VH-VL binders against q96il0. Designs and how they scored, part 266

Target 1, 167 residues: q96il0
Amino acid sequence: APERGAERRDTAPSGVSRFCPPRKSCHDWIGPPDKYSNLRPVHFYIPENESPLEQKLRKLRQETQEWNQQFWANQNLTFSKEKEEFIHSRLKTKGLGLRTESGQKATLNAEEMADFYKEFLSKNFQKHMYYNRDWYKRNFAITFFMGKVALERIWNKLKQKQKKRSN
Below, E stands for the ipSAE of ESMFold2; O stands for the ipSAE of OpenDDE; V2 stands for 0.75 times the mean of E and O plus 0.25 times the DockQ between their complexes.

## First folded at step 9 (VH-VL)

Design A78 (framework fv_ebrasodebart)
Fold by ESMFold2-Fast, scan of step 9:
Structure A78 (fold): chain C 167 residues (1-167), chain A 120 residues (1-120), chain B 108 residues (1-108)
Amino acid sequence: as target 1 above (167 residues)
Amino acid sequence: QIQLVQSGAEVKKPGASVKVSCKASGYTFTDYYISWVRQAPGQGLEWMGWISAYEGYTNYAQKLQGRVTMTTDTSTSTAYMELRSLRSDDTAVYYCARDESYLPKGHDYWGQGTLVTVSS
Amino acid sequence: QAVLTQPPSVSVSPGQTASITCSGDKLGDKFAYWYQQKPGQSPVLVMYEDSERPSGIPERFSASNSGNTATLTISGTQAMDEADYYCQAWRSSTAYVVFGGGTKLTVL
């Protein structure tokens, strides 16, 4: 009888399994919006020959992202909490229940909600100004190090070309 | 020239509140965050939270959320940390330390510490 | 993520190299910091941003941070280096700053 080619065989499960990370790419990867901050996380690409300067830039970007995520997660939670408190307080003042006769959440009209938004923005104006100031300073530092990394990469390419000419 | 000077030792009963101050001098107060870190007798450092030195935002350690409040007074370059509902396990030396607001340089200057003793 | 773990104690002879480790999940993706604390004194920053040394800290102090482990290295250890050492990293979970449990360095 003729021989058949090698049959496919399943390999035994290997070791400890973990959640599969995304495929390595040559680019930074952008994830889905975070549930709490509503910001998209950036997963930074790590080059094969990452320099100390490149590592420092990546860590600065990661630290800034985490700081930014935490700030907006807390801000969004504060907004949601104060919004619910405002709605409940206003409904109580009107003598209304928290639910309609159909079981839906009772809501306020656009004009009443405008009062809340004005109060919230006014109350948080200083906090947002200081956040913007720190955000600006952080991005200035990141931009500066991005420039250093770009110069380092240009210099390294020039060194490689010079060495090829010498060999 | 750069100094962080804290208020003096406090003895409190369980259930009381304590408010520790930290007066900064020799630098631009609004360019740094102030962290609060405590250390129980014979134990390690425990981060409590940080506050932006100007009127702004705070981040508190989860286990202290609801019991701690951090504030600043930019006119006097002073940071404050208030801890409420004190228990015996809150007995510790409480430190303030500065941290640059936009570069992650770490806590380069620390206050001398304030001993808070909680006893009945 | 996991809390930062340090050995509770490390002993070295004078003139020898001391190595103090700090372990945490993906710690090498974060900046690490090191603090020295002597009895009755405030902590002193000895290393920042993984491997940078503050002005006034002796050259015998160095540090690295890779993978899950940050390491503080003290070359030619002196009796005056006897202290508790704490690592620190930034975390975005339940606290922005996390300290290790501390390591008592004994020079004997």
Scores: ipSAE 0.549, ipTM 0.784, lowest interface PAE 1.3, mean pLDDT 82
Fold by OpenDDE, second read of step 10:
Structure A78 (fold): chain C 167 residues (1-167), chain A 120 residues (1-120), chain B 108 residues (1-108)
Amino acid sequence: as target 1 above (167 residues)
Amino acid sequence: QIQLVQSGAEVKKPGASVKVSCKASGYTFTDYYISWVRQAPGQGLEWMGWISAYEGYTNYAQKLQGRVTMTTDTSTSTAYMELRSLRSDDTAVYYCARDESYLPKGHDYWGQGTLVTVSS
Amino acid sequence: QAVLTQPPSVSVSPGQTASITCSGDKLGDKFAYWYQQKPGQSPVLVMYEDSERPSGIPERFSASNSGNTATLTISGTQAMDEADYYCQAWRSSTAYVVFGGGTKLTVL
């Protein structure tokens, strides 16, 4: 059986957002939308005295962001590719060129494109379900760690107040 | 070298059918369209139709609708044209031609032609 | 009647320029291919729709489009250029191919 060469799935280049926040920033920065995912990247601030819990939260947020960026970059690429293939296939079936007689780009009608969207959504339904599930799991974890960090900060403030009262 | 080699001359009676073959070589057969063009003696070129070698999509000239069938065999890189219900005015040299890439808009390579004579 | 109209014949002396016209409705937004056919031979593409020459076609062959008329020009016409010439277009709406009636070029 000839080994069907694994079609190298053109993975969207991991476009590290070239957006660099100002070096003196003491807060999170939101970048412009990424050209592939259309998601705005967040540059997380790193405090000088970051606690282990704060660091864990930051890492979890970063990982989740990267996961989201990769997912949507890949989905958008897949969508664009399949859309183009669909258009080309339909035009070919009709014996039509990529350009009209007037030299304009040939397009499909809204009805034909509606069929494409329906099929695309149907085909990717399970993938979207898994994405949503994982999205909720990740955000739940983030929220949980946000709560822990908040408690830690309260506790540290209380200890500092007690120490000031004892001196 | 790109070549289209057609089957030999045919003599048919009125009402019969003829099937002409066109074997392609020197290129990826499935990437192109094949058109069929005929030429009656002393007359100009008449387009008959085209077929997509890979998908099998066809488009026939309106005049020949219902009488012509174009097919391809990708395993042998061969195109076929069948013309049914032959008449005397179907006497012509029949050419297969490779169309340009992507669209059947023009013909860059031609077969040597197949003479089909329809006589009583 | 051919949808594309060509003169039935054109005569030219050796070394002179031959011009063959092809006219059709709405040809201005269409590109014409040109074919040369010698007696007893298959047609040969001599010009693409974008006025490019296939490999092996002499530089003396050129084509132009103006409005509803395509023109094949042969500069410095040679005896070997004597042939029938066909223009061809296609319709994007129907994907039909249409040939002109052909022009017999005679080199006198």
Scores: ipSAE 0.017, ipTM 0.555, lowest interface PAE 7.4, mean pLDDT 87

Design A79 (framework fv_ebrasodebart)
Fold by ESMFold2-Fast, scan of step 9:
Structure A79 (fold): chain C 167 residues (1-167), chain A 120 residues (1-120), chain B 108 residues (1-108)
Amino acid sequence: as target 1 above (167 residues)
Amino acid sequence: QIQLVQSGAEVKKPGASVKVSCKASGYTFTDYYISWVRQAPGQGLEWMGWISAYEGYTNYAQKLQGRVTMTTDTSTSTAYMELRSLRSDDTAVYYCARDQDYLPKGHDYWGQGTLVTVSS
Amino acid sequence: QAVLTQPPSVSVSPGQTASITCSGDKLGDKFAYWYQQKPGQSPVLVMYEDSERPSGIPERFSASNSGNTATLTISGTQAMDEADYYCQAWRSSTAYVVFGGGTKLTVL
């Protein structure tokens, strides 16, 4: 991997550099899975007459998406790194090289890898519980604002109907 | 009730290291990130980095990468910021501030600041 | 690295409206925040989520954020509002934090 950091757009914390939604779309657009988080990003449609409440909901959803992508990108990187370290450690213990005679990467069987998965899940249990807690809190907040937006739209439609009847 | 209390002022020689603590109370420590922000005399606010109290992940300002380390101790609700290889231009007031992780409330509570003086 | 630009100073007379701007590329796509700092004191959050006021912040403080510019507006400016004001965009949940250079508000 090149040591360019922020110079590489596909390694940027902001996510998917290759995704380009259609111009003048009237709907949210769902992109391909991000290389690092393996989550599909949503590019939110901005209405021409976006209310302050609709803008707040959109920004909140966007920020939640960025948080979610950052968490899983970090988690996947940690998983990959620790998996490689575990495999190398076990192969060293067995007196085996990192490559087979055919030049392919040496691997452990499913039974041997079970130890790694068990240890990884156990070690990261607390972190995943914190993630779930924050995910629920964020989604409750989003749901609350979605409800407020829905009520605003209903109220505006009722007000509009009343105005039409008056004329 | 909610407060962030920082360690006292420090005077250091160039090349030394300083470690500032920030003890949080009155809230659930793991619901917040802790940002570290410094301010040189007569200058503006300079973001140094943040740490997630529950996740332990950090992100540091590029200018300080390699010299700064941020840690937390969840059992004591304390955040730490260590800055190494001190230079005279590191003389500043160092602040910790909390930022709620699930709501976009901003840095609503700040520590009192810790003056770090590096002799010249 | 993202950069937020503020005017270094703004002067207003007591009772007039002060306007402090903060400019950055696509700033309007992010939440903006504003902090007040008086000499010898820690910064105080005065606006969050573009236009929301924390409890205890007077109604004369308001803000907006659109396009590339966020604006803090102080109506009926009082001597007690004299301070340095800093904008912020991005936050820890988006992996980094950016502060503007600060604006010194003088009430003359």
Scores: ipSAE 0.540, ipTM 0.786, lowest interface PAE 1.7, mean pLDDT 83
Fold by OpenDDE, second read of step 10:
Order: sequence, then structure tokens, then C-alpha cells
Structure A79 (fold): chain C 167 residues (1-167), chain A 120 residues (1-120), chain B 108 residues (1-108)
Amino acid sequence: as target 1 above (167 residues)
Amino acid sequence: QIQLVQSGAEVKKPGASVKVSCKASGYTFTDYYISWVRQAPGQGLEWMGWISAYEGYTNYAQKLQGRVTMTTDTSTSTAYMELRSLRSDDTAVYYCARDQDYLPKGHDYWGQGTLVTVSS
Amino acid sequence: QAVLTQPPSVSVSPGQTASITCSGDKLGDKFAYWYQQKPGQSPVLVMYEDSERPSGIPERFSASNSGNTATLTISGTQAMDEADYYCQAWRSSTAYVVFGGGTKLTVL
């Protein structure tokens, strides 16, 4: 059995967003869409007196963002590659080139492309299901920690008010 | 492994023609474009044109229109470039290259080059 | 034909960062490719589609595109990086390939 050489799955490079927020920013910044994932990255503000719970929330948000960026970067790369291969294969089957005689890019019609989309969605259905599941889990965790941080902030404000009344 | 192996060096007189071959291996020859690029001694790279290995469609640099012909033999996975009406300024190393991603965008694999000398 | 302009030479000390620019009209709408060529050798693709590295190219090589200027960056430049570097663009309208004039990188 000929060893099918492991097609090195071209992983999308970890797109370090080149967007740098202003150094004096006291809030979260949203960058332009990433060229691979098409997702807008968020640069999270780090308070000077960040609590352990706030830090944990920030890390969870950051990790979830990185996870999303990587997933969609890879998915978009895979989609683009498979789309191009599909077009190429179909054009060859039709006896057509990738370019016309005039040098224009040959295209498939909408009906032919509909077949590609159906096949692609079918092939990636399970992957999308797992993504959605994990997305909900991550966002649930984030929401839970958001609640904890909110409670901590309320408690700290109440303690400060009590101290001011006692003096 | 992907390889492009070119024919040997050529010495020609002005007005003659030269035909350089490029044998491809290690991939599906008919799935890609082949480009030809030349480099005069001590000069930069000059794109000459591309050919679709499957369809035989060609696109030549405007400067070389009428003098260059690119062909492919799919049975032997070989590309050919013929340059006619040779001049002294055609003295160069000629490279064949495989174009990336089934399109003539950029060149991911190169031949070893063929020196063509045009001398009186 | 669109002309890509490169500096004729760039010099850098070992361990320093080298930057090679490539400027051309409407280069921002096109993918930039970069090639390394050593004396007596064929060109080698080092960067493609503005910022992608082929397999086997060291991570110290990076590229970016901003407006009409593409930049090849070599971090921690080594003596082995001494070569001629060419940028290349592809024109979708004509399907023509255009090379820059080349840059000689010297590691001093």
C-alpha cells in the first residue's frame, strides 16, 4: 500500500494583529478585520489594579478570541483551497482552462458553485457542530466570570462606603 | 520531490533561434502553469511569459511578442521555449519555473537555468 | 509595464534587522512575492502572497504590504542571508508578471 504522504495541512499563520492601540488607552479597542479570519480582534485593557477575578476573565476572553481567530483562519484557508480545487477540477472536466484564451479567469456558474457549497457544508458539518458547542461553553464561562467580577466590584464599593461612614 | 530540469547551455549566432527544454517531475504536470524568466549577466530577472501546461494557452511579455513561442508536451511533462531572431542582448540565463497554486501568480519551483550566449 | 522599484543595495551587520522595500503603482491590490538568489544559483521563493512563508524558509524572514510598498524583513540577519532579493507582482488584468530591479543584501 503506497504510504500516502501526510499532506502537511497548511495551517494559517497565527495572525498577530498588527493593530496597536494607543498607549494611553483606558478601554478595550477593536481592530480591523484580520486578513485570514475576517474577525475583528479586540485588544483588552489591563487595569493597574486588576483583581485576580478580572485577570481570569480577561485571560478567558483572550483565549477565546485566539481560539476563534485560529478556527476561522484555518476554515477560510481550507474553504479557499477546496473552492479553487473544485473550480479547477470542474473546468478540466469541461475541457476548459483556468483562463480563457483572452487571459481572463475562467469561472463556474452559480449552479455549479452551489454544488460546491453543499458538498463543503456537508463535509464540514461535524466540525461546525463541535465549534458551536465549544463556542457556547466558552461564552458561558466568560459570562459566569463577568457575573463574579460584577459582584466583586459591588462588594468593594460597599466596603469603601462603610469605611467612609466610620471615619 | 518536485524538479524542473532544463536543457544544456547554447551558443548561437545573431539571427538564429534557440529552443530550451524544461522537464518537470514530482507533480501533476498538467495542473500547473510554467513561466519562463531570463536574466542577463549582472542584471535582474525578466519575465518572458507563461503557458498553461494543460490547455496550451500562452501569455508573452510585450517586448518578446512575435519572437517567443512556448509549448508543452504533456506525454513527457516537458515545456519548451523558443526564441527567434536572437540578438546580443538576448544573452542570458533562461529559467523555467512552476507557477504556484495552479495560477500564473508566482514561482515556487525553478529550473537550474540554461545559459544562452549570442555571439557573432 | 508597471515597474517595481527596489533599492539597489542594503547593508546590515550580523544579528541586525534588514529591510528591503519594493514600491510600485497599485501594488497594494496585488500579492507580492519575494525571491532570494545567490551567485550562480536559481532564485528561491522566500515569501509569497505578501506575508506567507514556504516550507523550509526560516522564521526570521517576514514580509508585509502597506499601500504601494511591499517590505521584506530579515530579523537576526546571518551571513548566509547575503544574496540578491527580488520582489515580484502579478497583474490580474493582463496576467503579466513583473519583477523588481533586485536588491543586493550585504552582511558586513
Scores: ipSAE 0.020, ipTM 0.634, lowest interface PAE 4.9, mean pLDDT 87

Design A8 (framework fv_ebrasodebart)
Fold by ESMFold2-Fast, scan of step 9:
Structure A8 (fold): chain C 167 residues (1-167), chain A 120 residues (1-120), chain B 108 residues (1-108)
Amino acid sequence: as target 1 above (167 residues)
Amino acid sequence: QIQLVQSGAEVKKPGASVKVSCKASGYTFTWYYISWVRQAPGQGLEWMGWISAYEGYTNYAQKLQGRVTMTTDTSTSTAYMELRSLRSDDTAVYYCARDQSYLPKGHDYWGQGTLVTVSS
Amino acid sequence: QAVLTQPPSVSVSPGQTASITCSGDKLGDKFAYWYQQKPGQSPVLVMYEDSERPSGIPERFSASNSGNTATLTISGTQAMDEADYYCQAWRSSTAYVVFGGGTKLTVL
């Protein structure tokens, strides 16, 4: 039943760990944020009597998740790498070391970082624009197939009721 | 018309590098991934890697990691595949093919192929 | 790492149904694609997303994908269908593309 998923979700915080995907759930499972993308992965529930439309919807959602994870993991790594390169370059130009006398990483002030943020946003504007376009298209496709699955379920329910009444 | 037009045949010596181009036309270049697929004489299709035209990131086949580099030039709608340290078993027809970036619709359009012969 | 296994050859008489299989562990959990390649030509996409047919591909082409096996079915096979056929799948967890070894279809 759907209630099984609710029971698992109601697990006490200090009790059973929800870190691992549930073995037998009636609902999608959401994991902890990925280290690289900082997005929470979804483990999709597979119904026992999954229709071809339900399977296609699940495959589309899984593919969209993996596409999303790849995009943001790459963006986060690129940002971190370029930020460190910028900081190191500016510190070298100033004749400063990479660490302070206290052993902490040397940093630039907000004014000095403004050039980096401006440059990073500008050169990644097109990538983010294409991401939003693709995100829109993917969600449109998912919504469309969610509608098809809903109609399939209604149709199947009506067919079953007709058979019962005709007998 | 949607077209992927590749550069001409190449003959290379072992140890050399080759760079094949694939010029796209008739569609929005940045909406698609470009895969590179090769086929040795009498053999099957072997996927080499793909590049995201809009994101700019790549994914290469394990066997070719470190020898292949894929790039794009969005201003000319052209994809490139460079294979280094060529061996005789790299002799093949090299294809570029597109797949949608927002949905995996399969490789619906292919270049005409570029024969690369590696001979001593 | 992933391998898709196809029979190296399949023969059918004109007008009969040809079936070409593609086997891989949990292949039915992935989208499968099919390509036709004639001698000296580039591959042509004939089926995508398991069972969808591109515009221009005859209705006699159909496909399925479940469990460990994807199948390309050509009903009323014609001489013009004689070609090499390749299956393909995404490996979503690694973003790799993998091709089957190919099947030579002969129409006798």
Scores: ipSAE 0.316, ipTM 0.691, lowest interface PAE 3.3, mean pLDDT 82

Design A80 (framework fv_ebrasodebart; at its last look DockQ between E and O 0.25; V2 from the best seeds 0.00; counts 0 for: pae E 2.9 > 2)
Fold by ESMFold2-Fast, scan of step 9:
Structure A80 (fold): chain C 167 residues (1-167), chain A 120 residues (1-120), chain B 108 residues (1-108)
Amino acid sequence: as target 1 above (167 residues)
Amino acid sequence: QIQLVQSGAEVKKPGASVKVSCKASGYTFTDYWISWVRQAPGQGLEWMGWISAYEGYTNYAQKLQGRVTMTTDTSTSTAYMELRSLRSDDTAVYYCARDQSYLPKGHDYWGQGTLVTVSS
Amino acid sequence: QAVLTQPPSVSVSPGQTASITCSGDKLGDKFAYWYQQKPGQSPVLVMYEDSERPSGIPERFSASNSGNTATLTISGTQAMDEADYYCQAWRSSTAYVVFGGGTKLTVL
């Protein structure tokens, strides 16, 4: 039972608790799944001598993560609402109550639920295509800046080596 | 040429509603979010909200929640902003501005502005 | 109580360097943007992603963003630079956009 792991430290704006990386972390840390998006947040390590280019990459990665979390939180909320509306509508058309005699929520069979999933996917097809487009564009930009940071680090090592040889 | 062209000036009485349009041209409409920003006479810029053209998802400034509705028509590349229950302090120039959905480039093109005057 | 604070006015002589600041808690963790607005005109984006210039913006415009302060710097300031300048940041998680109160730049 490790005592000093990912600690619950604070509450998010939505009132849920957050976990922070262990103190003096030298690498990125991955948190628990977000309640709404079901995605795991990455908490980025900030180097002591972060360059402007490294800062830009970190900000771009952070912004992309927040965009992705917001998209999936909204998608999951829409799915849950439409699923409940579908179930309620189908039960109402059958003349059935919303609750079983045991007090449990009444449900539809697998065949009826499959109809909902097909309808939901079909209706959201274009939205998911645009999401994928933006996701690929964002990751292309991140990869491009990762390449720039790698080249900057190589150049800095070469400059250090040249400076040592010339002095 | 990239352009955002807004509808003309409006004069409204308190309690009325106004709907401003913003027609985009010269670019792929679904690649951008549309922000609405207003500016009262002699005052600074105040963000009202934005809408994603392809998702239809909106995010509104907290103090305008319940009074503002933003929509888009992708077939005409037009964004709309409706503000209800108008008050005298809603008198402002209303701007639309685009911002990329896939990169945080900022509001690179703006409409010409629509003056909305709310008076008795 | 504005999230982003700018000085209301800055005065500079022609040819001198103008500096306009924008302050906010942890502003340096977000991208900052700068807009120029002349009387009767729409805002114009002059700087994006902290320090990048859009095409058509003169190289004498530069910017930085670190800690709690973003700065717009105009070198060799010209009379045509007289305008109101607004900073902007994106508030992530809530997806809100925040503008500073604006700074009137006077070239005299």
Scores: ipSAE 0.563, ipTM 0.801, lowest interface PAE 1.5, mean pLDDT 83
Fold by ESMFold2, look of step 11:
Structure A80 (fold): chain C 167 residues (1-167), chain A 120 residues (1-120), chain B 108 residues (1-108)
Amino acid sequence: as target 1 above (167 residues)
Amino acid sequence: QIQLVQSGAEVKKPGASVKVSCKASGYTFTDYWISWVRQAPGQGLEWMGWISAYEGYTNYAQKLQGRVTMTTDTSTSTAYMELRSLRSDDTAVYYCARDQSYLPKGHDYWGQGTLVTVSS
Amino acid sequence: QAVLTQPPSVSVSPGQTASITCSGDKLGDKFAYWYQQKPGQSPVLVMYEDSERPSGIPERFSASNSGNTATLTISGTQAMDEADYYCQAWRSSTAYVVFGGGTKLTVL
């Protein structure tokens, strides 16, 4: 089919053929799209003096990324599997084979594939609704911890200034 | 207050199947995943898989893929685990346990366990 | 093929500090969790998110997680602490839960 489906993320530029993360970096960085989820993983910087709160935030973001990648990898696999089953069923109804004369997999036209798209979305509506709920809850919790880390950093700067001034 | 109550012990022959239930109470069922964990006699804990309480999202341990099915019924706040093609090494106590679905914070409540005995 | 390795047993005298280790590749990049299981009982969560203690768990339980090793520490160990202890984490590449093999803590 000419249209895969909704919710896909952008792929890496064509010029990025091999990715080698920096040996030392002071910043998070974004890698190429994962083969199965199509999501770009964030590779988190781990400073040597990471506070317990900073470590907790980093791990929460890492776990959320893994959860999100697993969900979309599973949905992409389900989409691909159900797409093949749909095509197979429609070809059998027409009395056609599963392969062309060249040995390539047979497919359906764009109008027939639009029926698949509609069916896939309706079947997965409930699952995506609960995914969206958990996605928002996770991001709210992460934002809350980001605020706590920001306050911790401001507090440490104020203690440093007070120490220098009073000593 | 928070409670997971499992179905009673089962005795099965090899090749049969078993379905264990886990009824939750005292919390919002859809906010948690349910994990199934088993423990063979004298052995450690083995994770079998988890299911979202809102149905249709499961993940199974690779060694059990194809033999296990997990489902939920949100109207009764009940989770189910079915293990098919039973073998003698499936003899174990089967536990259900909850973990928070949006920020997993560990399996904080466990069912009492269901002994499944597979005898040839 | 990720595995969490625990010593099969640890013995301590009453009042002493017990340390139970859990080793896994890059375990410090994941949250680690600890469970206590007494004979004939269901597991009980005793530590979560590396070092957090659930309500009702005594302060003598503490934990840490860095590098390849998570450690459960029980200070002032009591006879009632005699149990099997399991660590738990996710496997990053598969989003699967994994448990360690368990450690029998003996207090004598």
Scores: ipSAE 0.360, ipTM 0.714, lowest interface PAE 2.9, mean pLDDT 82
Fold by OpenDDE, look of step 11:
Structure A80 (fold): chain C 167 residues (1-167), chain A 120 residues (1-120), chain B 108 residues (1-108)
Amino acid sequence: as target 1 above (167 residues)
Amino acid sequence: QIQLVQSGAEVKKPGASVKVSCKASGYTFTDYWISWVRQAPGQGLEWMGWISAYEGYTNYAQKLQGRVTMTTDTSTSTAYMELRSLRSDDTAVYYCARDQSYLPKGHDYWGQGTLVTVSS
Amino acid sequence: QAVLTQPPSVSVSPGQTASITCSGDKLGDKFAYWYQQKPGQSPVLVMYEDSERPSGIPERFSASNSGNTATLTISGTQAMDEADYYCQAWRSSTAYVVFGGGTKLTVL
């Protein structure tokens, strides 16, 4: 029985962008596209007097961003691997080498690749549905906490105005 | 009801390998990650690694790199953890735990634990 | 590895409020999770996302965060609350899970 080579299950790309904004930043920073997810990371500003609600909102936004980064990094990796496997298998079936006579990587035509894309989308349809569902839930939560923070800020401004009138 | 049921206790000699199973039920197995956590007698919790049930991606603690392998069988909703080159200090209760999808968040459900004893 | 630091033990009288702290570098950027573990049992999630309580956990359990310190608070502590408590977070750079050293809560 041929020893089925233990397929080296690739480690998940620990794809959190190492983008660090300047230490003295007083605003949110947008980094370059991540190499794995192709999403631009946002570094959220931390105010000196951050309230617990503001901190929770920031954490939710950051977690949602990391969730998106991880999801798309994994999807892009899976897509790339499956695409390569598809190309290799199809070339082999055609009796073609992986390289052309000119030394270039052999490619499939647009029609053959269309079959791959259709199959890939079909296979990952459920995963994308779950992604969309979770995306809406997360954004709803973020929006809810944005509202709470806004109300808190209004209330704090009103209290400060009252204190100034009483003095 | 969501449950994680682990395999029974194991006694191994130094240098041997152990494979612990964790069968999940009551939820969609492929929607979540599984983490493995161990606890030596009288000690705290030590995270070993996680595996994505759907993609099969793994992330292992640096201390265990090269000795641990995590796998899943989606057809049986079962996660496996293999630890090789066992030492006396690997004597612990080993837990599987459910993580939320795509992030190693908190562990909301735990297995009952598997005692692995390494003795000469 | 950034370690979450907990006090090794906390003692309270019945009906008093117990507070268990967890401190770690960059804990202010990540949610803290809390687990209760009784002798011979698996850990149980008692608090998630800094201050959210799972269903079935008593209201006497609460959690808060301030900067890089998370705090688990048990109001009206009961004898049944005697257990080991662990805080937990994860690191964005490595996707590693990190536990605190644990705190033994004794109800005197």
Scores: ipSAE 0.604, ipTM 0.842, lowest interface PAE 1.0, mean pLDDT 90
OpenDDE, second read of step 10: ipSAE 0.567; ipTM 0.833
ESMFold2 (binder alone), look of step 11: mean pLDDT 90; pTM 0.927

